# Designs tried in a protein design chat: VH-VL binders against q9umr5. Part 153

Target 1, 268 residues: q9umr5
Amino acid sequence: SYKPVIVVHGLFDSSYSFRHLLEYINETHPGTVVTVLDLFDGRESLRPLWEQVQGFREAVVPIMAKAPQGVHLICYSQGGLVCRALLSVMDDHNVDSFISLSSPQMGQYGDTDYLKWLFPTSMRSNLYRICYSPWGQEFSICNYWHDPHHDDLYLNASSFLALINGERDHPNATVWRKNFLRVGHLVLIGGPDDGVITPWQSSFFGFYDANETVLEMEEQLVYLRDSFGLKTLLARGAIVRCPMAGISHTAWHSNRTLYETCIEPWLS

## First folded at step 8 (VH-VL)

Design i38 (framework fv_nofazinlimab)
Fold by ESMFold2-Fast, scan of step 8:
Structure i38 (fold): chain C 268 residues (1-268), chain A 122 residues (1-122), chain B 112 residues (1-112)
Amino acid sequence: as target 1 above (268 residues)
Amino acid sequence: QVQLVQSGAEVKKPGSSVKVSCKASGGTFSSYAISWVRQAPGQGLEYLGWIIPIFGTANYNEKFKGRVTITADKSTSTAYMELSSLRSEDTAVYYCARVDYDEFGSYGMDVWGQGTMVTVSS
Amino acid sequence: DVVMTQSPLSLPVTLGQPASISCRSSQSLVYSDGNTYLNWFQQRPGQSPRRLIYKVSDRDSGVPDRFSGSGSGTDFTLKISRVEAEDVGVYYCMQGTHWPYTFGQGTKLEIK
């Protein structure tokens, strides 16, 4: 039978968003036990990411424990960062496929058509002043705000993303790397028409330099230093990259072609 | 420059709720955070919580979680603090204050409202 | 919660003389960015608190030079070099490094 699937939603989202995804899984892999975690819904998704990681961890432990053959994670948008941290903090996870649906793995910098009220253009250049403080780090989006013009502030003040990416030292870094490397497959999904994740290549561990020129994963220091295992995973053949054009941010979990091309092959 | 003006004094019965407003003028409302602090008569300062208006959500001191709600209305440049299930121990002056920033970061509470006296009596 | 302890709680002082207030935190106030988020506030009778000092030693706009802040880690001091009549009030230290943010008990500065 098929391994259980655990789904983690994104910012201002809930389990309801995955109705179509569940239908696709049921059609292609009938009998799969799918658990969509209904934690930190709506405004609660703005809680600090480490708080969310703890809550989701408590929910996934019993699911993983009862599935000795392994589980799959499907993690959407901000949820992909939660899943990154889950894989690092759990020394006994049995995740086979970690499927990251358009998640800002190297951070977010820029406007969003979907969330214009949250990321206004007039605040973009000044958001670093609020986010890179003890005050700002109590909000999830500030945990992965990555201003390429203030990279030193990001590295020193980020309480979440800089730590899980190994961009700043942490006492648990070696253990987190070892735990993350237990994953079977890292499936990265994203595309140029997302309209929310900026740069969209952040979903593939690419990001802006100081001139806002995108550097891909293999040019990032986190990859070159193998800070949390990306280089090792790539050498092992465990990283899958599945870019797709024509998909907006809110459609990744409800597009049949995307599901058949990028998700279905990794649900054993 | 930035000024914070709070609503007037309130007298409330035990068990009721109070909602205090804090209207900002000058500067861009969404470019800073608003903190709420209270002071019982003759006592020190106690931190209730804060909100970043651009995100529209707040963080609360655990002592008040479940009773306090902090909100912001960007269209009127106004922050609100609502405290429910009032007790005599909630009698205090309630202050709103702006969290400032400069080119190097955010430091906290540089501009304060005038305070709102909330008296809880039977 | 981080406990902030001020000493003395009552500070009678003669006009023109210096005054000093100590503040101790139960744990280090250094944030990961290297900054220490310790603030000092003044509350004159019948008025709202006014921030005098932020980041241990940086003086707010309009605050007279006679006010100075110093310290590191867990031990901090607010000093007034020459007390004026307008300085009467209660002084509070506050930490903004660890949530929830906490204040000292306050030090009441009075003229003898």
Scores: ipSAE 0.380, ipTM 0.728, lowest interface PAE 3.8, mean pLDDT 89

Design i39 (framework fv_nofazinlimab)
Fold by ESMFold2-Fast, scan of step 8:
Structure i39 (fold): chain C 268 residues (1-268), chain A 122 residues (1-122), chain B 112 residues (1-112)
Amino acid sequence: as target 1 above (268 residues)
Amino acid sequence: QVQLVQSGAEVKKPGSSVKVSCKASGGTFSSYAISWVRQAPGQGLEYLGRIIPIFGTANYNEKFKGRVTITADKSTSTAYMELSSLRSEDTAVYYCARVDYDEFGSYGMDVWGQGTMVTVSS
Amino acid sequence: DVVMTQSPLSLPVTLGQPASISCRSSQSLVYSDGNTYLNWFQQRPGQSPRRLIYKVSDRDSGVPDRFSGSGSGTDFTLKISRVEAEDVGVYYCMQGTHWPYTFGQGTKLEIK
């Protein structure tokens, strides 16, 4: 039988967005138990990421306990960061494939379609003023806001992303690395036409330097230091990179070609 | 110079709702958060909640969650606070205030509206 | 919620003399960025509150230098070096480190 699949949604999203994904899984892997977690839906997705991690942890524990052969995670957009933290804080997880679906793994710096009607393009450079305050860190989107022109503030004020990426020291870092390394496969998916995740290479652990030049994963200090295990996973052959052009941010969970190419092969 | 101008005094019956407005002028409205604070006659200050217009996200003090709704209209640079199921204990002056930020943090409420008296009386 | 406790609650002072107000928080106000978000407000009778001090010791623009803030962790003080007639009012400390924001109960400064 197929391992159970747990789905974690993204910002301003809900479990209802994954109907097509569930259809695809049922067609290719009939009998798979798929649980789409209905926590932190809609505006509740703006709650602090550590609060979301606690809630999702409670939901996944019994599912993992019932599946001694392992489970798969499919984590979309912001949900990919929740799953990153889950894999680090759980010393007993049995995740085989962690499928990260267009998630800003090194952070976000740019306008998003979710903020298009609310955020003027010219104000992107000033969002650090709000995000790196005590108030801003109470919002999930600010937990992974990574302004490359204020990297010192990101490193000091990020209560979430800088810690889980090992960019700032934390007492639990060694345990978090050990736990994360238990994952069977890290499947990274993203693409240049996403339109929301900026830079799109953040989905592959690439990010801007101070001149807004994208440096890829292997050039990042977190990779070079092996802060949470990326270098070890890559050496093990456990990292899969699946970029695809032509897919907008809200279409990653509903594109059949994407599913067949990047997701289906990793659902045992 | 940023200014916050609030709507006029209201007299409401128990069980009704009140909606107070706070119009910002000067500065960039969406770059700040707007907080709502109340003060019962002769009493201290009590924090209700705030909104960050960039995100459209409001956060509430748990004491008022379920009764208070804070919204913002960026096109008119106006924030609103609506309080439902009014009781005599809700009689107070309601203030809006701007929360300022810079690269070193959030510094609290530097600009305040003039206040709106809400009286709940049978 | 963080409890903010002020002392004294009533402060009669003679014009030209110094005044001091204490504020204590139930937990540390140091944020992860190393800053301490402790503010002081003045409310004159019939007026809106006015911020005097932010980040423990920084004065707002237009606030006279006779006002000063100090402290760290959980213990904070607002000092007025020489009280003037226009200083009459209620003074509040407020923390902006932990959600939700909380205020002290207020200290009423009166002229003897």
Scores: ipSAE 0.014, ipTM 0.546, lowest interface PAE 7.6, mean pLDDT 88

Design i4 (framework fv_nofazinlimab)
Fold by ESMFold2-Fast, scan of step 8:
Structure i4 (fold): chain C 268 residues (1-268), chain A 122 residues (1-122), chain B 112 residues (1-112)
Amino acid sequence: as target 1 above (268 residues)
Amino acid sequence: QVQLVQSGAEVKKPGSSVKVSCKASGGTFDSYAISWVRQAPGQGLEYLGYIIPIFGTANYNEKFKGRVTITADKSTSTAYMELSSLRSEDTAVYYCARVDYDEFGSYGMDVWGQGTMVTVSS
Amino acid sequence: DVVMTQSPLSLPVTLGQPASISCRSSQSLVYSDGNTYLNWFQQRPGQSPRRLIYKVSDRDSGVPDRFSGSGSGTDFTLKISRVEAEDVGVYYCMQGTHWPYTFGQGTKLEIK
């Protein structure tokens, strides 16, 4: 009766993080088949995003094939970028709701609570040196590092995010856009107290300009050019924006109020 | 002014493991990557892998994947290369080298350690 | 893996004469950013390798101007305009564009 749900985790994460989310789904939609993909866990989440996309693609194909009525994706943090690419490269996906749970859709630039814990010395202003090179692009973090002070380097060197966002041309761009547009609903979730995703508005396709002033989705060139279909989806009524204050990065998948407000309505 | 100083020569038995250290001084350890390269006696250079210390993880050449582990300790500015299941063919000088970036975006191994001779013999 | 082929493998040169080493890659070394990550290293007997050239033609600090790199795509050359005694050693080209990074087999430069 309910469409199956596929969950894709984030950076340094695993299926264990979604225990509460599974409990919430079971309470409100009993009988839902929920598959939390147990791939690229922990340190393996640092593998290049295109490698992760291929692995997750192989895992989701049989699930989608078994569910002709469609599936839902819940994709957390870095996992939201994996799901963005899945929806673009799969010409046969049957995803109804794509729920992006605090994912840096326009990239990451910042020394946040989580990064300070991992990296006590801030490297925010210098990460572009490592990331925008063949060396750095072999690591997932660098695939979506988006330094607004070196946007030219990001556009030219990003092997992943700049391509899936249509910020740099790619031979497959037209097909990727067509495939992505088959999604039923794009549900964007995030908030100012996340503490990791910087700017937090990246979860809603907003991002810094060169002065670190946030420009929202409708002011972005990727939206204005409709590079991968955001403007078309918004016009179709298919984009849902669900910001919520008071939620830290590791709590998005374990907050009941958030689940009831932002996730539950999109699980059919 | 960055210098890399490696640990001393090792003689190991087949089947054992060796762990070579590479201590950085001068400059900021978190601002660069550290490569590991080896050279068998009288032979050419072979790339093992590299680590970006701030990410805490490494990339390994598939030829050595499963046997090589590269780690970094930011508190001591030291990178380590551990090679397990040693064979006589692993006898080589092992080098660490810094991969740094200039303002124009070039990466390459610009500063090298002195090398550590690892001899595998029965 | 990208195969890097150097020629010649042995290069006897008279002091003060020019020397040239060729390096050919099995596929293009141009990265998406437009840069070509080709490096040249010198290894003197008993010493660690030393980078001479990066990005095809840029000299490292302290490298004499008699060393020059050129090339594009798959074909690259390291030139020494006037060989000095201190230039004796093995020279390696290396590509940093495609993982895993690979070296040429080396060219041994000797004074004849």
Scores: ipSAE 0.582, ipTM 0.812, lowest interface PAE 2.1, mean pLDDT 90

Design i40 (framework fv_nofazinlimab)
Fold by ESMFold2-Fast, scan of step 8:
Structure i40 (fold): chain C 268 residues (1-268), chain A 122 residues (1-122), chain B 112 residues (1-112)
Amino acid sequence: as target 1 above (268 residues)
Amino acid sequence: QVQLVQSGAEVKKPGSSVKVSCKASGGTFSSYAISWVRQAPGQGLEYLGFIIPIFGTANYNEKFKGRVTITADKSTSTAYMELSSLRSEDTAVYYCARVDYDEFGSYGMDVWGQGTMVTVSS
Amino acid sequence: DVVMTQSPLSLPVTLGQPASISCRSSQSLVYSDGNTYLNWFQQRPGQSPRRLIYKVSDRDSGVPDRFSGSGSGTDFTLKISRVEAEDVGVYYCMQGTHWPYTFGQGTKLEIK
């Protein structure tokens, strides 16, 4: 009688990446209904995040409706941002555990092997010129590109992350906060050997200051102002932090020790 | 100085497809976006879509989704626009244009190709 | 989609006289970054469009001072202070704030 699990994949990914995760869940929680959403696969993952949120919302509504006792979300990489928005825009979600699996919750800023593959010529310092424009905001990666040297441009031009984090005002902010706060547990997973998410502490709501020194969640204005409920969740005991070294970005969903330590305890 | 040079005129039958090229010279090809715009004879301008070569992915006006494909080859600094299932109403001059970038952002199409006439007739 | 409406659509003008073209958008063109992505293009007979103005009022390199852009929000104007023979052509406003990007119908400037 385990709650159903909904899995949301990441950038350039698909449901196939989660075969090991599904095996682990079946072994420890037999009978769990696990749905891996096959939307925005491969290059379609570059579609604007608000468009992806709409599509995933349509897919999760019937699943949540069939599970009055609640559901769990496991959201990987970019998918963690989609799930953040889902929890805010859905007035009626019944999510118990939201498991964020190495997701850039405060944004991305860095030249990594994965970003180098995406961009043949690294342009970390110059991506702000493209990303912080109406043209760039039509691509998902620009929706969470967070250049710490051009924070004013990020705050004014980000059509997604700055809004969902409450870093820029939005008419729906109060409702989004109320909806997000209904989550039972926010389980944050990430680690220093990820190699893609930069800074890796973004998975725990930490991020660079203007000198590229990482400030942790409790030092962020979004936490201090409680813009979307992080401070309230932490006070309630609802935030779980599970860092693990030795895991690369593409291995979070296929590492048994990670699953047993960070994911399994939150699947009721 | 950036210059955009397009391929030559095409005559196509209804139901076929056409692929127009746009070669950029000067500047860094991956530093800007390429827009595609068309103009039917005696009519106004209509936006088809654009590509940012650094992302390798394009966005399309929904009016043309399913029929238009925009690609870029960074090794040759060339963008392409392919339009399928051609109708007589697709007869137009097709333009490529660069979306400029500076230290403060991007403002729109500052350099245009010479245009490619595509005629769809039986 | 944002509708861009130009007036007049036909503009006969005497050489040396001023000309003014209006452009209205169906919604505000101010982007969240504070910039307004309103452009003006000139298309001379048989030629590609040429951008004259970007960001409402900034002139492109090589564009004569007699061309000026103004406006805010939803109402924009392109003004030519003294029309010259080379100014004959069709003028288009274009918005780049909201996807899909859209053009006005065009204003044909002719010497009468």
Scores: ipSAE 0.541, ipTM 0.793, lowest interface PAE 2.5, mean pLDDT 89

Design i41 (framework fv_nofazinlimab)
Fold by ESMFold2-Fast, scan of step 8:
Structure i41 (fold): chain C 268 residues (1-268), chain A 122 residues (1-122), chain B 112 residues (1-112)
Amino acid sequence: as target 1 above (268 residues)
Amino acid sequence: QVQLVQSGAEVKKPGSSVKVSCKASGGTFSSYAISWVRQAPGQGLEYLGYIIPIFGTAYYNEKFKGRVTITADKSTSTAYMELSSLRSEDTAVYYCARVDYDEFGSYGMDVWGQGTMVTVSS
Amino acid sequence: DVVMTQSPLSLPVTLGQPASISCRSSQSLVYSDGNTYLNWFQQRPGQSPRRLIYKVSDRDSGVPDRFSGSGSGTDFTLKISRVEAEDVGVYYCMQGTHWPYTFGQGTKLEIK
């Protein structure tokens, strides 16, 4: 029988967004138990990411406990960061495939409609003033705001992303790395036509330097220092990169060709 | 431009609960937090907690955790502070105040309500 | 909890003279973003508190320039360059860096 699949949604999202994904899974892997977690839906997705991690952890524990053969995670957009933290904080996860669907794994530095709704007078060049305040860190989107022109502020003020990426020290870093390394496969999906994730290479652990030149994963200090296990996973053959052009941010979970190419092969 | 107007004075018995309202006018209610601060007669200021109205979640000073509940009704732009198991030591003026994120996380309250006197007497 | 200690607690001042209030925190108020979230409030008799200063030295709109804030780390000062009759009241420092947010005991400024 097929391993259960747990789906974690993104910013301002809900389970309804994944109806096409569920159809695809049912067609190719009939009988798969798919649980789309209806936690932190809509505006609640703005809550601090560590709070979301705690809530999703509580929901995920019984599902994993009932599936001794393992589970798969499909984590969309902001949800990919939630899943990154879940894999690090859980000593007992049994995740086989972690499928990261256009998630800003190294952070976000781009204007979006969500940011304009919350901070209507701010542009990406000045959002660091709000996001790196204690007030701003109470919003999930600011937890992964990564201004490449104020990297010192990001490193000191990020309450979430800098910690899970090992960019700032944390007492639990060694345990988080050990736990993350238990994953069977890290499947990274993203593409240049996403239009929201900026830079789009953030979905593949690439990111801007101070001149806004993208450095890929293997050039990042996080990778080179093996801060949470990326270098070890790559050496193990456990990282899969599946870029696809022509897909906008809200279409990753509803494109059949993407599903067949990047997701279906990793569901067992 | 933002104004906060609080409900009127209350006299309560020990062991009862009180619920104070704070109605906001002007500005966008969802764009700021509402904090609650109290002041016993002739004494200093003490922070109780705050609420972020856009998702309704409140944060409490541990000293009052379990007795204080802060809520917000976005449709009426009104925040509420309810304090239960009242003691004579809870006699104070209770203030609501705005924390605007445009101040970049100062958590210093720039607009205050007029205050609500709560007297706990037997 | 961060303890905020003000000195003096009682400050009699002659009209037109300068006044100075000190505030000391038990921990550094520099947040991880590099900002220091120290505020100063004025409370006139029978009125709600009014914020005068935020982030150590920034004056709120409408606050007279005779009020100034300074300091760093754990030691902060509010200065009134020339005390006016309307300045009578209690002044509080407040930190917003560490939860729970805390106030000093207050300094009562009176005209002698």
Scores: ipSAE 0.006, ipTM 0.465, lowest interface PAE 9.6, mean pLDDT 88

Design i42 (framework fv_nofazinlimab)
Fold by ESMFold2-Fast, scan of step 8:
Structure i42 (fold): chain C 268 residues (1-268), chain A 122 residues (1-122), chain B 112 residues (1-112)
Amino acid sequence: as target 1 above (268 residues)
Amino acid sequence: QVQLVQSGAEVKKPGSSVKVSCKASGGTFSSYAISWVRQAPGQGLEYLGYIIPIFGTAHYNEKFKGRVTITADKSTSTAYMELSSLRSEDTAVYYCARVDYDEFGSYGMDVWGQGTMVTVSS
Amino acid sequence: DVVMTQSPLSLPVTLGQPASISCRSSQSLVYSDGNTYLNWFQQRPGQSPRRLIYKVSDRDSGVPDRFSGSGSGTDFTLKISRVEAEDVGVYYCMQGTHWPYTFGQGTKLEIK
């Protein structure tokens, strides 16, 4: 009787990372059909986000079709951005709860081992030169690189995040907003001890201004303009914020207290 | 200074596969990408795909997806392009080329291998 | 795929005279960062291609200044101010803005 759950992993991740999450769901909601999508695993997670969105869309269509009562999405890290785009491009999705586990919804501006591996001599202050090129935009991590000191380049060069956030005009913006607004609940999870997502408030649609001062969601132009429906969702009571301290980036899907507090209540 | 040296000419039967190597010397192998381009006799250039050796991530032209596999061995600084289910129209010179990167990035291949002739004939 | 169309396909030219090759793309090559990733390559008989120009007008190291690139959007030109015997070969334009990257069909430059 529980709605099926679809899990979308993050950067350099695979289905194995979610073994504890599946155990928790089985304990609290026995009989739930949980599908962890084994697409773009490991290094394939570096492929452009629009390519990943297309692949994940093809995988979720039959799952949604078999669940007329709706489905839940649990989307971890980079996977949360994939799910953001899925909800916008799918004109027939039936998602009830979209649970975003520490995903950089307004972008990333911080050093990470993954960026150092790809670009060993680069720092966050100079990555804009690589990421905002056609070559850089072929990598998923650059698709959501958001340098607050080069906002003009971000707005013009971002092939993914600036478009999905409605920060740059797109012919499909109105349809994407309409589709996104069909979601039942947007459950945002993140915290100050994540250590990877920078600023951590990006998981709650907050982000740096040009002085690296974090402005929260309600102060963002995308919210104030209601570019893709955040203001409407908040007014509807559909946005849930669940910050939790003490959780590192790789522990969001394996912490029982986090699950019980932030995820379990939204798995009808 | 980067130099690319490719393996020698191959003659293959239809339906078989071919694997061409491209060995890099000079520079840091992991700091650039390797592209593969082919040229049928008397015809123009066609882009097959590229690999970024740091992650082993390859990108393929959809026309060849499913038949082409591009790999890299960082320990020997060598990239490989394998093409399967060969047809006569796959007869071409196959080139590897370095994908240059300047301050903003570019796919204008600045260093090329000497080319490898692959002939598909019964 | 982005179609790259070159004109002329055959270019007989007299030594010392100027030569001009046009390249047109089926869609704009201006990337969202404002840069245009249009390249020009030269292929001499029996040799590998050699890049002459990148980003429309930037000349590679060692390329003579008699070669120049220009253009914007969908229309591009490679000019040789004074053709020399060593310029014989096929010239290709290539776009690196849209995947998959595509080449023009080539312009064969021959001395008359």
Scores: ipSAE 0.013, ipTM 0.475, lowest interface PAE 7.9, mean pLDDT 89

Design i43 (framework fv_nofazinlimab)
Fold by ESMFold2-Fast, scan of step 8:
Structure i43 (fold): chain C 268 residues (1-268), chain A 122 residues (1-122), chain B 112 residues (1-112)
Amino acid sequence: as target 1 above (268 residues)
Amino acid sequence: QVQLVQSGAEVKKPGSSVKVSCKASGGTFSSYAISWVRQAPGQGLEYLGYIIPIFGTAKYNEKFKGRVTITADKSTSTAYMELSSLRSEDTAVYYCARVDYDEFGSYGMDVWGQGTMVTVSS
Amino acid sequence: DVVMTQSPLSLPVTLGQPASISCRSSQSLVYSDGNTYLNWFQQRPGQSPRRLIYKVSDRDSGVPDRFSGSGSGTDFTLKISRVEAEDVGVYYCMQGTHWPYTFGQGTKLEIK
């Protein structure tokens, strides 16, 4: 039989958004137990990511305990960062495939269609003023805001992303790396027509340098230093990259071709 | 300079709700946070919560969760604090305050409203 | 919640003399960015609070240099080098490092 699948939603989202994904899984892998976690939905998705990690951890522990053969995670958008942290903080996770659907794994720097109306000028150049403070870090968006023009502020003030990426030292870093490396497969999905995740290459651990030139994963210090295990996973053959053009941010979990190409092969 | 102007005093009965407004003038409303703090007569300051208007949501002190709602209307540069299920212990002056920002970060409440006295009595 | 404890709660001072207010936190107030989000506020009778000091020791614009803040970790001090009549009021320390943000009980400064 098929391993259980746990689904983690994104920003301003809920379990309802995954209706099509569940339909696809039922068609190709009938009998799969799929649990879409109904936590931190809607406005609650703005709560600090470490708080969300704790809540999702409490929900996944009994599911993993009942599945000694392992489980799969499908984590959408901001949910992919929650899943990154879950894999690091859990000493005993049994995740086989971690499928990251268009998640800003190296952070976000760009105006989104959801937030552009709120600023008389471009939001992206000024959001660092709010985000890199204790006040801003109480909101999930600021936990992964990564302004390449204020990298010193990001490195020092980020309470979440800089820590899980190993960009700033943390006493638990060695344990977090060991735990993350237990994952069977890291499946990265994203594409240029997403329209929300900026740069879209963040879904593949690429990101802007100080001149807003995108450097891919293999050129990032976090990869080169193997800070949380990306280089080790790649050498193991455990990283899968599945870029697809023509898919908008809200369509990753409801596109049949995307599912068949990038998700279905990793659901054992 | 940024100024915060609050609505006038309110007298409410136990069990009712009160909604206090805080209108910002000057500066960019969307680029800062608005905090709400209260002070019972002769007592100290107590932090209720704050809103970052660009995110469209607020952070609440758990002590008041379920009773306090903080909102912002960017078109009128006005923040609101609504407190429901009022008790006599909620009698206090309610303040709004701006969380300041500069090119180096955010450091806390630099501009305060004049305060709104809310009296809860039968 | 982080508990902020001020001492003394009542501070009678002779005009022209120095005054000192202590503030202790139940946990370190150092944030990951190396900054300590400890603020000092002054509240004159019948008025809104006014921020005097932020980040332990930085003075707000317009705050006289007779006011100074110092401290680290969990132990902080506000000093007034030479108390003037206009300094009468209640002084509060506040931490903005750990949610929920909390204030000390207040120190009432009075002229003898």
Scores: ipSAE 0.639, ipTM 0.832, lowest interface PAE 1.9, mean pLDDT 90

